# VH-VL binders against q960a1r229to459: the designs that were tried, part 19

Target 1, 231 residues: q960a1r229to459
Amino acid sequence: LKGDRIELLLPKNIDQFKKFKKDRTVISSGLITRFVSTRNPKEFSQKWISTKYVKEFNEITVNKDSVVVGAALNIQKMADTLTSSLSINIGKEIDSFIQKFSSPQIANFATWTGAIISGAKSSLSVSDLLILFNVLDAKLTLLNNSGELTQVAIEEFAEKKLFATHTIVNAIFSRSLTGFLFCLKLGETSEQDSTNFNFAALVGNQVSRIFVGLGGQPKRLTSLEVHIDAL
Below, E stands for the ipSAE of ESMFold2; O stands for the ipSAE of OpenDDE; V2 stands for 0.75 times the mean of E and O plus 0.25 times the DockQ between their complexes.

## First folded at step 8 (VH-VL)

Design p32 (framework fv_ramucirumab; at its last look DockQ between E and O 0.06; V2 from the best seeds 0.00; counts 0 for: pae E 12.9 > 2, placed apart)
Fold by ESMFold2, look of step 9:
Structure p32 (fold): chain C 231 residues (1-231), chain A 120 residues (1-120), chain B 107 residues (1-107)
Amino acid sequence: as target 1 above (231 residues)
Amino acid sequence: EVQLVQSGGGLVKPGGSLRLSCAASGFTFSSYSMNWVRQAPGKGLEWVSSISSSSSYIYYADSVKGRFTISRDNAKNSLYLQMNSLRAEDTAVYYCARGYFDYYYGMDVWGQGTMVTVSS
Amino acid sequence: DIQMTQSPSSVSASIGDRVTITCRASQSISSYLGWYQQKPGKAPKLLIYAASSLQSGVPSRFSGSGSGTYFTLTISSLQAEDFAVYFCQQSYKTPWTFGGGTKVDIK
């Protein structure tokens, strides 16, 4: 049994983070227990690095065609940014949906990154943030151990298990999305049930996006999208 | 109305210092990167320095490194350029310009320009 | 550093003419290319970002094309207000360099 102390680094910027992150377990302060609760003892690490105080991971950028949300922001700050930065029809529904699934205590404490990683890892639970990211066609900027940046779609992040080999830097949402966003969280199931049902649809865009959450990764309803787009 | 209003230029002798200011209004200043670009009389444009929205990424042209310092005060919606050890070749009109974290989108809002003259 | 070479350095043209300006990068910059217009005594104005995307409020007679190392700005039918200096700028890698400029003058 190891009695060694854990070394935790608190870098203030991305250059420090890149310099010191190699061979360290990355943690988000709001979800530390998720990182240490790995079921594989061989992945247990004595060296840790935090994203909490990295300035670049706390940035918000509003461009003409996109809005970029840093990885260390809490769920409420992300929600406020998206609500104010996207079209009225989409932003209003985002605000309403997030308020239905996230208490103020969780929304002001937990990072959106921690929630996305937890949802991407799970084969059984239904993630409200993950379905929202899928319906909005979110992109993630990822940093590998060599300091290189790449962008991937949210679907690819989960499919290729990139949470194991990359650090999320930010999320990117298109401001060019049009139409109406409809999000539903069904509350007719027992509160003690570990599974929930949710659904999200963006309709009136050039290509509709419709997803359902029944456990595990959101499933895209491509046949329904084709039918709706034909009307 | 989105605008950038500059101040702080003037005449200075070689080796002297000046501080340029750029005041933003009509947009969320803290969400954008900011830039300084200069233009010597009768010459083209030269990028000088850039700063990200949180000041976490700061870049300088080689010609000004160690002499110029870019900074911002997001509470006051203001961008600054501290210019030390000024040389004759620093004589130019200096523009502040709004940009994005991803510089793919260009610099879409510019200040009116401030003349800096370095002469003895 | 990435060198940006504009051609021509100047153009004499009449109202209604089609004007093309080229910009070459010393290495690939993908689509990280902007075009700016500067009128005498004024600050530069963004016309085109991302090589080909028209900035809001810019007349449709302006267009940009290209990728990699070769880029063009086209004014399809020159107007009186278009007599100015035009600059390209790469935003791929620091230092974010400008081309030398192209002056568009009345014949």
Scores: ipSAE 0.000, ipTM 0.468, lowest interface PAE 12.9, mean pLDDT 81
Fold by OpenDDE, look of step 9:
Structure p32 (fold): chain C 231 residues (1-231), chain A 120 residues (1-120), chain B 107 residues (1-107)
Amino acid sequence: as target 1 above (231 residues)
Amino acid sequence: EVQLVQSGGGLVKPGGSLRLSCAASGFTFSSYSMNWVRQAPGKGLEWVSSISSSSSYIYYADSVKGRFTISRDNAKNSLYLQMNSLRAEDTAVYYCARGYFDYYYGMDVWGQGTMVTVSS
Amino acid sequence: DIQMTQSPSSVSASIGDRVTITCRASQSISSYLGWYQQKPGKAPKLLIYAASSLQSGVPSRFSGSGSGTYFTLTISSLQAEDFAVYFCQQSYKTPWTFGGGTKVDIK
């Protein structure tokens, strides 16, 4: 796509992506879900950068103690990676939780990044992925407008609304998590994104992490964590 | 034996440049993130820069951004720090240190350190 | 940036003493905290990671605890080789930041 109104750039690596992003008002996209930076570009001109072909955004890296998932990957690939890379007591629950996703089509074609951003952006939305990332204490690699990379916890990302100024490059999960994961979501239908409540708890010999989603950023239940850990 | 051996450093005038090197042995260098941490004389530790295993992800402290460049050569099991536009406040012992991409696990292997002195 | 406040700056103790060092973060860092030991003229040594996990090869007299914003390093029975400077470090968010250090010296 070329023209005065719309330009689509297709970087092949993160360096090219940085270069393209530096001097443009950029709306980044991966698969069918875009990275939201500016909803209303000035003068109706839109500079698009697809992450679909950016190597670093499409990589899955399984390390000894961590797993890295590129931001351009779809929800299902992210879930599959986590399921296979984390302990059985955690991975199986992730698989089960994602299988209950409201739309398999979305899971297969939408990026997990899009889901995270949507969840963090909306005070009304209940994002299953956002609560999952919180309970797993995920880290995000972020690219700012100056081309600099930073790493932040998912909680910080959501709290400070970094989606407005940063591009997610990947997510990092610890493979050293122990215990059991419990996830729950409640919605109206299985075919619509109608989740209005979700809950996630990681409990075991490690410090417990418990979150509840009632819209927007998940809320951590620290008192419950302390109680459970004292049992 | 897992170890990091540093070289480079020395005395340089303000505005000058130095290049530090760190040679890794005893482990799969290409599988680990690497870091530079410095310590001014009689002071505490200050993180300087980090580079991921594939060099895809690089981080800098604000105090060195635009002046320092971290890089690595996995074929040579080597980590580098190019320091330009050096300032007096850059005077410190510089350490290279091994880390995981997930820094949850800390920096577990350190070089012996290299002294960098910036003075007129 | 996350500020790490370490206390005390120094402590005098005797062999066999119980020594406790604290580290406070300006914001919650979950369990992303490491403790390092540094002896004069030497590089830091990792003692504890993930707030409470003992690094391989480190004596069991060292222990870490805490989460969120408050953390402690404890030496249950101080040994001669434990006189050193200790640093905490957060790895929750870049830039990584260290505490100011605690010097443990002989009483």
Scores: ipSAE 0.019, ipTM 0.564, lowest interface PAE 5.7, mean pLDDT 87
Fold by ESMFold2-Fast, scan of step 8:
Structure p32 (fold): chain C 231 residues (1-231), chain A 120 residues (1-120), chain B 107 residues (1-107)
Amino acid sequence: as target 1 above (231 residues)
Amino acid sequence: EVQLVQSGGGLVKPGGSLRLSCAASGFTFSSYSMNWVRQAPGKGLEWVSSISSSSSYIYYADSVKGRFTISRDNAKNSLYLQMNSLRAEDTAVYYCARGYFDYYYGMDVWGQGTMVTVSS
Amino acid sequence: DIQMTQSPSSVSASIGDRVTITCRASQSISSYLGWYQQKPGKAPKLLIYAASSLQSGVPSRFSGSGSGTYFTLTISSLQAEDFAVYFCQQSYKTPWTFGGGTKVDIK
């Protein structure tokens, strides 16, 4: 029996990451000290791989029509990027909404990918970041264990539970989003109730995106979208 | 205004190689993802490969993986498709196309197409 | 892979007719669908993106609708220049896949 041996790999580029990922648990550099100090050998993987030095997980690319945010970035960096690159009205609502569900300490520490995965796994609590990504029409670049890239809508990632078989490399957002973004968190109910609600709506001239969260995967209100778009 | 001009193509025997080129003008090439899409005679459209603006993210259809290589030269405003180990089923008109909102909404600008025929 | 099925394979219509083409996805693709027009010997041209958004420069007689697995392209009043093959395409997940096409013939 071996004791508590820990292996942490620090690949330098995406090709090394693809070769060495295998069965290793992906971690951000900010979480390693916490995982080491709270490690339970029966519950935690003893093999870890870092995204710290892999450019693709850490970069921000602002294109004419899209914004790409690397998976290793924290929630605040993601919010700042979207606020500066999307329309001013949408950006202000994003920043406001994130401030409501995440303290500055959490937003500067936690990765947005951790929050998305946590939200996709939960059946009881609503995920504020997951519903935000849904209303913003986010797409994810994913890497499977064979080193192959795929791109999927956020709805596919959550519905098919792709977090179990894929690593998130980045998120892609359209810079052509228009209209008014409105986000609401309904938490006036006691925690003894298993359900809380959150709500996000992007209302534009031609199309609307409206989602409600009630534990688990956010539900799209397509009938309401049709009604609003018909007006 | 905005255009993509293709070159390369031709007749090649099975197992042969060809390199297709696509020259962009009228827009900031380095800001857009690019695609190769093919169409066999009398058939529909089939996506072949995509490359991000920085070349960091490259995708291939299973039918061409390991045989085709997509690349770009942003300084020359050019997109390339290196096709190796060509098969009869690769016979098609090949189009280069600009990604609309970086893969989001399809392809808004297309080249004129280049015919590739793989035959004995 | 997501399979896109178009119907009909061909349709004959008169000038001024309303023409509707359907596209079905083998799984839900939300609103990640585009429509293309292709004339003989030419490259495809994007008409509709995000299922219902009209591309700049495309005549208003073209419209798209639908979400999930069922989508339609409508030409409200067919014109002579609308003689072409029409394709749908999903951009929900890789590989990007196209429908088999619908040929619109003038009667």
Scores: ipSAE 0.263, ipTM 0.724, lowest interface PAE 4.2, mean pLDDT 83
ESMFold2 (binder alone), look of step 9: mean pLDDT 94; pTM 0.953

Design p33 (framework fv_ramucirumab)
Fold by ESMFold2-Fast, scan of step 8:
Structure p33 (fold): chain C 231 residues (1-231), chain A 120 residues (1-120), chain B 107 residues (1-107)
Amino acid sequence: as target 1 above (231 residues)
Amino acid sequence: EVQLVQSGGGLVKPGGSLRLSCAASGFTFSDYWMNWVRQAPGKGLEWVSSISSSSSYIYYADSVKGRFTISRDNAKNSLYLQMNSLRAEDTAVYYCARGYWDYYYGMDVWGQGTMVTVSS
Amino acid sequence: DIQMTQSPSSVSASIGDRVTITCRASQSISSYLGWYQQKPGKAPKLLIYAASSLQSGVPSRFSGSGSGTYFTLTISSLQAEDFAVYFCQQSYSTPWTFGGGTKVDIK
């Protein structure tokens, strides 16, 4: 019986999620218990699906050449995974940078997918997690409405606004990343509301990735990359 | 409950070998860096070796490099330390510990320790 | 290698006393410092990570402060169960190094 109550589905794997997703509203991991506990049957009669218990959205897979981080994991778990599987210098900079833009309370509860989508939707605000994913050359596994899986670069995901038509399944990071990671965030002084600015550079022997955020999407500094790689 | 249980210590002559084991339970072992830390009788703590969750990154103290080998079996939730060419200076209680200490969070779960004595 | 110098080597204090232990790094380690407690015959226990963050389950009478090269661990009101040796440890760069330890003896 549906009556005046919410219909809630809890798929346990991606194939069940694909079948249940049609015509249903998605609830991110960590929200289902609070949502259900505060709802009154007389308030709505909508169809909902939770990603909280989908196996593939909660998995972490560390392969020889790559690290896969499921979409339902929080920011802290993502950071810990990258730190333990990438080089020490890159890992230290990732943690240091995250500590500057996300409190422990937020990092332990908010999903990294929520933060990435929020950043990708912004046309004016600087996004620290988005620039981090850009400099690390992150790839996203996406699920479309037809149940097909595709992989895209984080830059393409943001530029094409794929968050409007796709569900993020996981993020993939290369374990072949080499060199030194440098991240910087400037702005928000106690004297005045200064312009937010962030910067991220991964400088390796033959390849460099350099990004700057002044508002909106991070911009890649390709000319500077070419110059540095020539040294 | 979250715990680490150690085994494999003992008495050995200089130049001998021992293999230490550390069995993990109550947590997802494959998510964590693992460490070996030792303590000589009446002395302080000395880091020996660390291994990343996937074994891609391995570090050794200079004093044991070339003689000790850290390894792990994630399917068996176990950490190992193969100790070769043992010296009197290696006499210590050896602890396994969970955590990526080269980062903020420290080593939050420790084994009970196993005694290694190297003497003639 | 980064040398960690810990002081004092030992302290005798009464229950209820404030005890402060210091740790100095030979070079800046930012906030990559942890504090551990070791009771006789037991494995070490993490008290503080990231110089000032209290580990879950550790009593609030323990606190850490400092950054760069100078760090302190404070026990605001010493209890009988606080008899132990305390160690600082830098996690800034390999090899990871520990301080020499401070023995706290409760009178």
Scores: ipSAE 0.000, ipTM 0.412, lowest interface PAE 18.4, mean pLDDT 80

Design p34 (framework fv_ramucirumab)
Fold by ESMFold2-Fast, scan of step 8:
Parts: sequence; C-alpha cells; structure tokens
Structure p34 (fold): chain C 231 residues (1-231), chain A 120 residues (1-120), chain B 107 residues (1-107)
Amino acid sequence: as target 1 above (231 residues)
Amino acid sequence: EVQLVQSGGGLVKPGGSLRLSCAASGFTFSDYAMNWVRQAPGKGLEWVSYISSSSSYIYYADSVKGRFTISRDNAKNSLYLQMNSLRAEDTAVYYCARGYLDYYYGMDVWGQGTMVTVSS
Amino acid sequence: DIQMTQSPSSVSASIGDRVTITCRASQSISSYLGWYQQKPGKAPKLLIYAASSLQSGVPSRFSGSGSGTYFTLTISSLQAEDFAVYFCQQSYSTPWTFGGGTKVDIK
C-alpha cells in the first residue's frame, strides 16, 4: 500500500495564494482550502492551503461609506468591528444576536467565513450568521480559479453555490445603513423532533429588509417590506 | 467567444406588446445575473430590469414596473423581456447585458441592441 | 435615486491630448462606479470597474480614480479610436443610474 499524504501550503499574501492555486480547482472551508487537480482528479495526494496567514485576509478597513472585514478573522472580531463602525442601534442588535447563537469559545476561534459557507451549504438547517449577512446587505469579495476578483451580494453567493468555485477574500458592509435591526432565533431542543426558524428585519424610514429562515436559504419578504416602507 | 445575440424588436402601436430575446453563448449563463438597459434615440442610458442567476431576485425601474416582465431559461441560455401596455416613451434601443446589481465589476458583456418603436 | 452628473457634456480634443472626464454622485457610492465607452450605433463597452480597475483588453492609456462622490476618467494620450461618448454608472444602490454622457469629439 502507498500512504496518502497531505501538503499544507501557508501563503503570506494574496499573490502567493494565487500562485499556489494556479491551474487547479480549489475547495474552500474556512481557513483550509483543498486543491483538486483538473488533470488527475483521482490523485491520492492532497494539497491544502491555509488562508490564516494571508495578509489581505486578516485586514480590517473602515472607510467613510463601508467597512471591510477579512475572510480569516473570527466571528468575535467581525462583531467588534461592526459594532464600532455601524450605527449604535444596529451594532447593539448585532452583539445581542451573535451572543445567542455563538458562545465566546466558538466566536473567538471560528471564522465568520467558515460559518457563512456552512450556512450556504445547508438545505435543512437555519443559519443565524447567514440571515444576519442577508439583512445587513453584505457583499463578498471572491477569488475565482483564474485568480480574478469579483464582488457578489450574499444572497447570490448562497443561491449560486459560489463556495464550490471561489475563495472568500472579505465581506463588505455599508455604513449608510440606518434604522432599527431586530433579530430572532428559535432553536431546536432535540435533533430528533426539532423545528428551527430565524428572522431578521432592518426597518428604516425609507427602506426595509426583512428575511425569514425556515430551513436552507433565508427568504426575503418583499411584500411586507413594501407595506412597512409605506408607513 | 463570449457573446449575447438579441432579437424580437419592431414597430408596435401604443398599448401593444412585444417580447425581446437575448441568446447567450461562450460562458456558463446560469452563473450570471442579467440586465436590460435601454437608450432612447439621441439620449443616455437607462437601466430597465435585473434578474439573478436563478430568477429568485428580480427588480424593475419604476417607469416599467407592472408593465414589463423579465425572465430567463437557463437550459436554453436565453433571457427575455415581455413588454406590455407599451407607450411612446418606451421607444428605444434595448440592450441585454451581463452583470450583477450592486456589483463592483459592472456590466462586461452586452448584446448588439434591438430597436423598439412605439408609434401610431 | 442616486443622481450621476458628468462634466463636461462635450470636449473637443486632438490626437495625443490628455482628456479628463468627471462624474459626481448625489450621495456616496464608495467605489461602485464603472466607466463605459459607446461609439455610434454600437453597444456600450466596459472600460473601468470599481472606480479604478482596468477591464481586460482595454488599453492602458485609460485610467480611473476617485471614491465617494467624485470620480474621474483619464485618457492619457488620445487615439483616433477613442472619439466616442463616455458614461459613468453607479452600481451601489438600485436603481442603477448612469451619468448623462460626455462626447469626445475631434478638434
């Protein structure tokens, strides 16, 4: 028998990450990205790339109109950044909601990227972080297999299953969001006999964003948004 | 070769209907959001409608809302615009274009345009 | 709606000239701005995305700059094929809106 081997690549910047990925299909799960050979998909040797030490994936940029959070940052660092950068009412609700679905142990270790990908893959479970990104109108910067950067809305990332073909570089949140954010989670008490749902609404004087999660991708309640915006 | 090829334009009377078609080739159509953009003779560009890759998200300009319907058939690599209750002010060249709403990269592939004339 | 204002409406220039076109947004749009070139009877062509990123296949004499509410497109050395109408477009918020266009004419 020939032993299988795993090679872990530790790029330090985005250009080195692109070089390591060249001419191969990449499967990304949080901090670990697997190379799949396009010529020999039955190879037993695996090359994995860690995004943990990529400079660009660890950056936080606060601009006048937006806040950018790198893909390798944990959930707590993301929450702290949003709380300090967005309006007080929105920030308080973000902190409150995250504390309900993520313990301090999880929030300080798990990347927001890993949680988003897990949520986007699920067809049965609700995802609290995904509905939060939906209600906040989050955009993701993605890197494709050819080394090109693109930007997509979180709804399209999940709908198109872009986690299968792209690597997340960062998340972008608008600082122009205003109004009141309300998030709700009803968790399962037993996996054998559970009903899960979550809900998120951002209600402003001019624009409302309202989502409900009943399993799989959150659904936007556009008719309710129109009614509330008329008040 | 990445391209969009349009058809279905023509002359129609006020209150009439037309259906525009846009056929995609050279790329995975089901991976891209699509748009309709129009340009009245001698005027600037006006965005008309957007459809996401799966048809789950659809948006319209207020000027056409309730009268126009955007749709797509990913199995046929085709985009459509059904135009009802046409008015003289709808007279324009209509372009289909590949790109995402709120998208950093803009609309990078355009059809050749289809002329729609609404006149008695 | 976000209003996009372009200036000038037209400019007369000679081959080799540096041409600068300005676009102003009625509210901040970060870097969600593209520049398009349109020749008579043709569809628009994307030149610049994300305010400053050159689209593949577009000559390096084209460059974009700016963020927030103020943006510029520069053609460093005008060529014969550059005589066209140029439009800016914001993709920050629906509805997507275009500037009124700038016609670059030969002197």
Scores: ipSAE 0.000, ipTM 0.429, lowest interface PAE 15.9, mean pLDDT 80

